# VH-VL binders against Large ribosomal subunit protein mL46 (mrpl17): the designs that were tried, part 33

Target 1, 243 residues: Large ribosomal subunit protein mL46 (mrpl17), of Schizosaccharomyces pombe (o94398)
Amino acid sequence: IQSSKPLSNSTPLKGCSVGTILIRSPILTRQPSEFEKSIYKYNAELWNELSDPLPAEFYFKKGSVGEKDWQERQKTLKGKESPFETIFGKERKEMESNKLLDSATHLQSRVTEADTKNDERSTLRSLDKSLYLLVKKSKSSGWQFPNTPVTSSEKALHLLCQDLLKNILDENSLTWLVARHPLALLKTEQEKTFLLRARLLNGLDVPNLQNVYDWVWCTYDELKNKLSPSSWDSVKNILSDRL
Short names: E, the ipSAE of ESMFold2; O, the ipSAE of OpenDDE; V2, 0.75 times the mean of E and O plus 0.25 times the DockQ between their complexes.

## First folded at step 17 (VH-VL; framework fv_zilovertamab)

Design z43 (from z35 with heavy chain R104Y Y105R; at its last look DockQ between E and O 0.60; V2 from the best seeds 0.71)
Fold by OpenDDE, look of step 17:
Structure z43 (fold): chain C 243 residues (1-243), chain A 123 residues (1-123), chain B 107 residues (1-107)
Amino acid sequence: as target 1 above (243 residues)
Amino acid sequence: QVQLQESGPGLVKPSQTLSLTCTVSGYTFTDYYIHWVRQAPGQGLEWMGWINPSGSYTYYNQKFKDRLTISKDTSKNQVVLTMTNMDPVDTATYYCARDLGSPYRWSGYFDYWGHGTLVTVSS
Amino acid sequence: DIVMTQTPLSLPVTPGEPASISCRASQDVSSYLAWYQQKPGQAPRLLIYDASNRATGIPPRFSGSGYGTDFTLTINNIESEDAAYYFCQQYDSYPYTFGEGTKVEIK
């Protein structure tokens, strides 16, 4: 195991920065497409059909008094789906009453107050999508991933990134670095920024960012409109709508 | 007419906590950011921080971060400034000011100011 | 912190003459500069925002110019009522910072 001598060149990497792609993961499952809904419905119907009792011929002899009585009862039950619901339908109605359990779980609206108010500063928006943190260092600056200049070559990039996250987020915010290595390199004419991926562990609202001028939590689609073309091109293939 | 009015104690003892209230009227309270700015006697203006229209977000000057809290009571149209561990150097006229921005974004400049309230820190 | 330096600190002016106040930022603040007037015992009043835009109700004799680091407030045909302190403020970066103020006195 040859100990690769740490390249001691202590020359401050002039023009290098460390940044973070901080991600709030989706909290909710993706909304099914209309096609997916139709498949689900189909499967549910299929399951119901397959669960139907055996044909009436298994229960009644053709022409029997029992068959006639059953048919007469079915005439009175004109609106109900399965002819066998009269025999076994009480148990199925109890299973459909579990739809009443779905009604009691007031499924909290998938749309949050942050969505309604279009509060881009909230981590509680777009719960079914990944959110990415962008910041401004000043009013005149563009939107960018949180970053800090590399001032010392002695500290590893992942440690610098941790310090960055601690400096921007409240101490109570739980974040973790996904990897110790950069995922992307942003090159500008004047600066190179190494981006490390981090995740927000708590889906809770992070109300106050510090040491930035402004911040937004963007979906993947919104990143394109806020980032510079060069920055977007560098990250578009690395990020997704649900990461 | 847009009006902002600061109210609170004119005298605070050293190490005590200052509480000031800014009462606003003449406009929709939830549409504007409110800032606090102070001015020591014969000195320049010093920006302290802001609160957003909903009261959900605040930003503080790092100089005051450990001592300053800004909160909002929407039902009363009031913004409250709380500053702990007051010192004679904190003697100043304290102003609340309205930011001429949108409900979603502050501008950073102030179109309306309160009359200010003088706070003296003395034993 | 961005330091805002005003010059002069005191400006005696004769009525009818123009007055000019300079504000220099230690860093580039683009056009994100405001000017305020403060009379004794009163709160500041917004005069100019975004370096050159007059606030509502401000007389045309007040004008602002500049971009980047150097800014100027000009008061044309100064009136006796214009005797006040004038402050510049940058709002490009936190913390927002003000100039030291310029005292305009009427001769």
Scores: ipSAE 0.842, ipTM 0.939, lowest interface PAE 0.5, mean pLDDT 85
Fold by ESMFold2, look of step 17:
Structure z43 (fold): chain C 243 residues (1-243), chain A 123 residues (1-123), chain B 107 residues (1-107)
Amino acid sequence: as target 1 above (243 residues)
Amino acid sequence: QVQLQESGPGLVKPSQTLSLTCTVSGYTFTDYYIHWVRQAPGQGLEWMGWINPSGSYTYYNQKFKDRLTISKDTSKNQVVLTMTNMDPVDTATYYCARDLGSPYRWSGYFDYWGHGTLVTVSS
Amino acid sequence: DIVMTQTPLSLPVTPGEPASISCRASQDVSSYLAWYQQKPGQAPRLLIYDASNRATGIPPRFSGSGYGTDFTLTINNIESEDAAYYFCQQYDSYPYTFGEGTKVEIK
């Protein structure tokens, strides 16, 4: 049993948010069966329960100290990714080897109705590319990755991220954290937002989002035109290998 | 000229399901968002939700999320409100309203309203 | 929910003179505020959108101003037909919310 770092009952955190880079991976093979979806759900839930909380003091150190601590933490977490990613990687190889769906004999147009209509709210647009979720909190707000304030030091960032996604996705949607630790940091003078990476496991089921004013699923190239320059600069190199 | 007309039962028994129809004319039905708004007697207006032009997306005020459904029938130029488990507190005049936005994005304000239909929930 | 507070709730007016109705939002709504007029037995009528833009067919005696949390509808040169119920609506954040309304009456 791995030891956990206990969180203290410290003062509520201020100026700190957690957000999610939620990715719909390219849909190049068959849609997962209902049995496979139930396995993914079980493994995702198990992975989300096995967590080490980050200490609350990490969130509120001075900018240079907080940045150094975050960078040092990222180094120690390198190579400690979700075992769920390994399981899915094996499953993908097995499906490709078994050739359960032969694209040559069961041809389906790679251009969908969402592509024809340019429906940016559908996860069926651009099936051959990754799509990234951006939201607006209000009509006047800019586009951002989904995020929520960190108001309690007792809950780990990845659990807050899970709560965030459950709040904005419908009940039939399933997500999977790629890693338990932040991938990027968005910083302003007043606020820090730690971004975690997650995958949408809905296959062809298009989620209908809630508790956001509006949303779009963007390709990598479209992110630059939606995000603020500072947000784009913080993520562009991290995301460039996942067109 | 743009016209919206609500229709449906004026009286519904408690716990039953309400179904209201908004029939639209005078504009291309598939080009605009439609909202529902209600007004209880002696009370202010309360926004309920919207449906997009194609009918594929909806958004509901969280107060009604678990019992409200909005749908479209484009062959009849109709938007349908369905609300389950009606209670006497749901007695109100129900309006449908056109959002002046574009087919791809709502604006949030309404340039044309229906005349409203009073629904009374009582035994 | 964003609370929209209108003042006054009742406004007697003299024809030919100006009248003003205030609307205050509990949170910043930018310019996303609309004003409506409703006469008894009629559907609401859009007057102003985006705080200051007159809707199509609205006489220039109606004007709106404000930004953020404080907004004003002004009716210059009140006419007898302007006796009605007036209310504001914010549309910056869900759920959209309405003011309680102001009844404008000719003295």
Scores: ipSAE 0.650, ipTM 0.854, lowest interface PAE 1.2, mean pLDDT 78
ESMFold2 (binder alone), look of step 17: mean pLDDT 90; pTM 0.920

Design z44 (from z35 with heavy chain S56Y; at its last look DockQ between E and O 0.71; V2 from the best seeds 0.78)
Fold by OpenDDE, look of step 18:
Structure z44 (fold): chain C 243 residues (1-243), chain A 123 residues (1-123), chain B 107 residues (1-107)
Amino acid sequence: as target 1 above (243 residues)
Amino acid sequence: QVQLQESGPGLVKPSQTLSLTCTVSGYTFTDYYIHWVRQAPGQGLEWMGWINPSGYYTYYNQKFKDRLTISKDTSKNQVVLTMTNMDPVDTATYYCARDLGSPRYWSGYFDYWGHGTLVTVSS
Amino acid sequence: DIVMTQTPLSLPVTPGEPASISCRASQDVSSYLAWYQQKPGQAPRLLIYDASNRATGIPPRFSGSGYGTDFTLTINNIESEDAAYYFCQQYDSYPYTFGEGTKVEIK
């Protein structure tokens, strides 16, 4: 009967914090790169070339009911603008039809007022990219992911993270924790911060944060310039431009 | 010359809502943060909150979060403070103050103050 | 909240003498400290910002020093017009907090 030594007094996790990587997902589809456009164009052309009607003469006797039925089906198919013409042909026809489509629904500029004003505090900037929330706890502090000290070992990290989000965000802001487990660990000489991933579900403007000194919504590329090198190194492989 | 002037009722009944207006002149209204600070009679200064130059962003002292609203009317060069459920403990001189920061970044200190307006909460 | 403690709360001074007021923060506020002068029946006036920078129009006899938790306002060659309350304010973290104030009286 080996006397199980009482598990010693759990030393309060001095120097542990829980944080969140809060993400606003892209609202708009990614603009294809020039390379992607070229590939798309090539594939569209290839598809058009391959879709060239099989010489009807090989498959149908001239004047047969089958040939007429095929010709009628081909007329209906030729009227369907290839999805590629709709995407790329509108740019060419928009150059010509810009004369006629005075009435056409002006595609809302992908550039928002927040973009033009360079308002980094807005969730309505960079609509085609993921935004990541960084905060300052004080004027003297650096930019960091929202975090809170772990004060109780009894409360699960995901619950602490939920409380953190409720404390920082407006009551109208809906968030979702992607996982209950930390995705990253930030280690400083004095502190360990466990980071959980969360998403902002409401594409609504989150105008005001609470209980922080300042905040910014950063793109992936902007994170490198705001975060400490150690923090960036810990998250650079976990995050992306569109997440 | 930069001028800030508070205006509003000098007397408010308990449980009623206070509305104060800060009228600013002598500078570009959209370039500076405006703060509200109050001072109870014979007491120290208490910071209440700020509004950014555009009026889009606000920050409130947690003590007043549920009762305080700060808004801006750019067309009138006015900032409005609204505080609900007034209590005798809220009796104070209320000041609006200009932040010396930029339109993007506030400084946190105040270079110009209004004269203040005394608000008494009494039945 | 960061507590700002001023000492002394009352400072009688003879004209021509220097006056020194201490402000202690309960936490490190770096250099993000301001000093204000308030005369009776008037609004506060900014004297010093960022611990040591004089505001525009403030006489050279006013100076601020300090970093972290301990700050000092010094008034050299006190004049009769300097009779007022003096407040320190931290603006490193929310909420912004003020000291209790020091009453400078001219003897």
Scores: ipSAE 0.865, ipTM 0.945, lowest interface PAE 0.5, mean pLDDT 86
Fold by ESMFold2, look of step 18:
Structure z44 (fold): chain C 243 residues (1-243), chain A 123 residues (1-123), chain B 107 residues (1-107)
Amino acid sequence: as target 1 above (243 residues)
Amino acid sequence: QVQLQESGPGLVKPSQTLSLTCTVSGYTFTDYYIHWVRQAPGQGLEWMGWINPSGYYTYYNQKFKDRLTISKDTSKNQVVLTMTNMDPVDTATYYCARDLGSPRYWSGYFDYWGHGTLVTVSS
Amino acid sequence: DIVMTQTPLSLPVTPGEPASISCRASQDVSSYLAWYQQKPGQAPRLLIYDASNRATGIPPRFSGSGYGTDFTLTINNIESEDAAYYFCQQYDSYPYTFGEGTKVEIK
């Protein structure tokens, strides 16, 4: 789709960093019921309003502005995967391909060893919730989303995020950027950090991070206690929509 | 009485793999991080990496990350350092050291050290 | 890597007199600095942690001070048994790094 870098990438960016909100989606530790599978498909169809089966005449009068907007969205979606299905379907396939689970053991406890040991560094903690990666750059630093300075204007932000994740995750880890544009901006008087959203595709494979002093995988509720108040205020509403 | 004791070969040929064992006693083995530190003859100390109490998490000094593995055998109270592709510049005394921290958090400084084992890398 | 620079590298001392060893970090390490003593043929011994706290069993004549980039180990009332090498170590950032050492010797 996009094969060229923006022209603005040729200019220096002072005091600018790019970071990643890296999410471990809830992990299915048992085979989903047929009801749960139907809910996943229903949510994908519901969130894709452009595939609504009701006739356009029901919602829009013929020739109205609303009808034209609806028709244009239908044109852009034809021949394309649903955004919901592409995001979650691909992640589920990666989780399944990374690990094989015996059907006879699929009914085991959803409470893991990581939960009982309170291992906040494990992606197997809190399987029923999303986990968000925070890191420390040093022992004295605070918790923050992974980030790196933008020192060259020639490289797009999403490519810098991919390099960042490759640098801090082990070589067996897989990630996927949900979108190529920032979803949040953290700023101070002298620094701006653009945050992009990514998904961890490791399944049951717990990453051992590198090039950071320490890390934690936090639930949404735990982020408030780890992040600075200004950082929390910048992301809390964006992340709440995914619970 | 906390004790750490390194053991392994005193002589290794170039390009071979070194394996050193740190055997610990006098404390609960599963409560502390263990680090490896080396000291070339007549030189200063060089930190190599750590392993957590469970043995699942490790961190390696970037200088060694492609050659270094630290592992743990809790049934024997042992931590094992493995380093591939040894070179004469790797000749050093190798120490294991206990980090004074907790099962989930390391402190970064070392309260107990082994006596060290000299490893010479030559033909 | 954070470079730890010790001065002096060699320190002749007279028993009963004080001695000071300086350690400078190339960047801010907060209070995360330790001091070790190493006698010939022995492993290092922890003296000071978190810049100023004496480790268990360390005599009060050893004290540490400093914050950020500049740190000092002070040995008051030098005894003959204090002849050794002394190293600082930062543990704020990976990789953990040591100073090259200061040889304290009785003149």
Scores: ipSAE 0.731, ipTM 0.884, lowest interface PAE 0.8, mean pLDDT 78
ESMFold2, look of step 17: ipSAE 0.722; ipTM 0.878
ESMFold2 (binder alone), look of step 17: mean pLDDT 90; pTM 0.924
OpenDDE, look of step 17: ipSAE 0.855; ipTM 0.943
ESMFold2 (binder alone), look of step 18: mean pLDDT 90; pTM 0.924

Design z45 (from z35 with light chain D50Y; at its last look DockQ between E and O 0.01; V2 from the best seeds 0.00; counts 0 for: pae E 21.7 > 2, placed apart)
Fold by OpenDDE, look of step 17:
Structure z45 (fold): chain C 243 residues (1-243), chain A 123 residues (1-123), chain B 107 residues (1-107)
Amino acid sequence: as target 1 above (243 residues)
Amino acid sequence: QVQLQESGPGLVKPSQTLSLTCTVSGYTFTDYYIHWVRQAPGQGLEWMGWINPSGSYTYYNQKFKDRLTISKDTSKNQVVLTMTNMDPVDTATYYCARDLGSPRYWSGYFDYWGHGTLVTVSS
Amino acid sequence: DIVMTQTPLSLPVTPGEPASISCRASQDVSSYLAWYQQKPGQAPRLLIYYASNRATGIPPRFSGSGYGTDFTLTINNIESEDAAYYFCQQYDSYPYTFGEGTKVEIK
């Protein structure tokens, strides 16, 4: 049991900051591509075709009274309903009615009010993508990941990050640190920022941030336009559109 | 002409809640941020907070965060300031002011002010 | 908080003379500084924004200069109507803060 030497009184790391990549995960599934839609349609049709009852000849002798009766019933049903649909048609109508009930569940528009208003401050935008929090510390400052200077060497980075999140977010906002270790290091000529990954656990709207000048929730693609080139280069390979 | 007018009680008792209303006219109400600023007698100006044009977002001076609420009634073109637990030190003229920014981004400076309303906190 | 320090706090001026008021910020606020005029019993009036831009309807005799931490309001050819309090305001960071005010008096 080697006694881990107490980390010596490390001089406050002058010029070091702790930051967070705070992520709102996607709430909705990815919109299927046209190709995916076509595949789904094809599969649905295939299943329907495979589920088609055997030809009428399988059930009725050609010219039989039963065949005639079936044909007459089919004339009344205005559709090429399989003989099985005539016999079991109530169950298929119930299945179709359940599909209609599923269709009558007006799938709430995947587009939210925040999307229509282009409200970049809302966590309820771009529900099918990951959102990343960027902040401004002042009007003159650029967009950056939330960060705070390391003022004490005694407190672990993950604890500093937790304090940072509590300081910026409402106490009712549930956040989770994914790891206790930094994911990325941002180096500027004057400052080093250790970035830890965090997730927003509640898909609820976080209406007001505190102790920042401004904030935006950006998609992966939008980060490139907001971040400095150096910051972007440091995170572009670590982040994705859906994380 | 752009006009802002503060209205509310001129006298509040200690520990009571202050409610002030800012009524705006002469421009599109949903295009500008509204700020509240107060001035104690013979003192400087103190910024309190703002509300965005839609009323969805607010920002408060940390000094007032636990006591201050700003809300908006778009149908009446009114912004309401509510401040709890009033103390004699809160005696001031209260101003609402229009921010000369865009609907999306506030500027941080104020082009039009209300006339102000004096609020005295006394037993 | 950013502290805004104005000097002088009182400025007696003779009509026709120029007046100069200094505002110093405790931190760099870039050009995000405004000046206001307040007459007794009235609300503040915006004079200057972004350190040097005159607001609409403000006479040319009012000018602002400065960047970073040091700012100056200059009133050329002072008129009797210019008797008022003058305040600087930074709007670079929260909370927005004002100077103490300078009382300009006409001799």
Scores: ipSAE 0.836, ipTM 0.929, lowest interface PAE 0.5, mean pLDDT 86
Fold by ESMFold2, look of step 17:
Structure z45 (fold): chain C 243 residues (1-243), chain A 123 residues (1-123), chain B 107 residues (1-107)
Amino acid sequence: as target 1 above (243 residues)
Amino acid sequence: QVQLQESGPGLVKPSQTLSLTCTVSGYTFTDYYIHWVRQAPGQGLEWMGWINPSGSYTYYNQKFKDRLTISKDTSKNQVVLTMTNMDPVDTATYYCARDLGSPRYWSGYFDYWGHGTLVTVSS
Amino acid sequence: DIVMTQTPLSLPVTPGEPASISCRASQDVSSYLAWYQQKPGQAPRLLIYYASNRATGIPPRFSGSGYGTDFTLTINNIESEDAAYYFCQQYDSYPYTFGEGTKVEIK
């Protein structure tokens, strides 16, 4: 009698996790005023109310989603992004022009105590570069993007991701999902992790993380030294096109 | 059979530290989250926090986080709740409860509960 | 914190007939809602998780329904051993919160 091994996608919900690539964008000019922070918060809340989420069922029903089908659906969703793209695009343009005109003085004036001490737990390090949050769940665990298992098919992945961030960040942290669809999929034979992109809007207020053993805020180049080879290969090309 | 049993002092004086022990049996102790939940006399249930399967992570309701410590002793199959600076308003029945979640699956609901232990805080 | 409101607080029932208990959340909790039964002097028992899924060993006369903010536990063919305290719990957001409970008693 012949033995047939079912494919891993035949066991929905088990072995599935959602995670977040949380980015502190470069900060070179000034800390945002309380008025500007209120505008960022208002825009985030408006974006959450107006966008239709994909339900978790889209990603997890047996026979409905494969890697090819997932990739095709990502192409369909590419046009739906948050209004914060314009805000961060403006900061990028300002940084590029200021760097060309007054770069040495501006960069020196923005060197922080965290840079001097190489404080990898601070969002005040490397203000001119993006920082990415990695966590350890235990002393012996490897570094990974924050993640949580998916225990239900009904809650959309981006909502689970918001819950994950509320669980590990303090209440003063402002975060925003750049898009409501996954950016990347980390896959082993038994485990799938969907990664969504988010931004820390208030990066000058250093977060106090909870529910993790340890954390670091890494530059793009430092990710290679922290992540597993498979995780690095999955994200390296996607992240390299962001400032 | 899965069993959870709370033990500890029934009476604690104000400002003292409470230590409660949850002893578990009937399952692989290192595979499940354990939560603590309390209920003041005549009031509803109040979730306090959890400890993960390995004992390396805890999460506390922010109401208690300055006073609350949850730890595991895997050699004794025990989870310990420690709460400092007890006050008469902390008088309650304290329960430990098992979360079906694993390192791979976070649940948030409790499939087995202990019987509860009443702790009274008075002079 | 998400407030969970149960109605009724006391529910007299006749064996063999159906009964319903409502639970309302102050915010959308999707389907992250559980129901528990507790008899006097006993540990609570999980009945329903994810709004509608029966836990292992729970008889089919227990069913749950609802989504978002409004949830219902239905007990069909009430039996005398169903006299107990019933409460709901949301696990969508920290801190996890519970309803005040409903005392079901046989007439």
Scores: ipSAE 0.000, ipTM 0.387, lowest interface PAE 21.7, mean pLDDT 73
ESMFold2 (binder alone), look of step 17: mean pLDDT 89; pTM 0.921

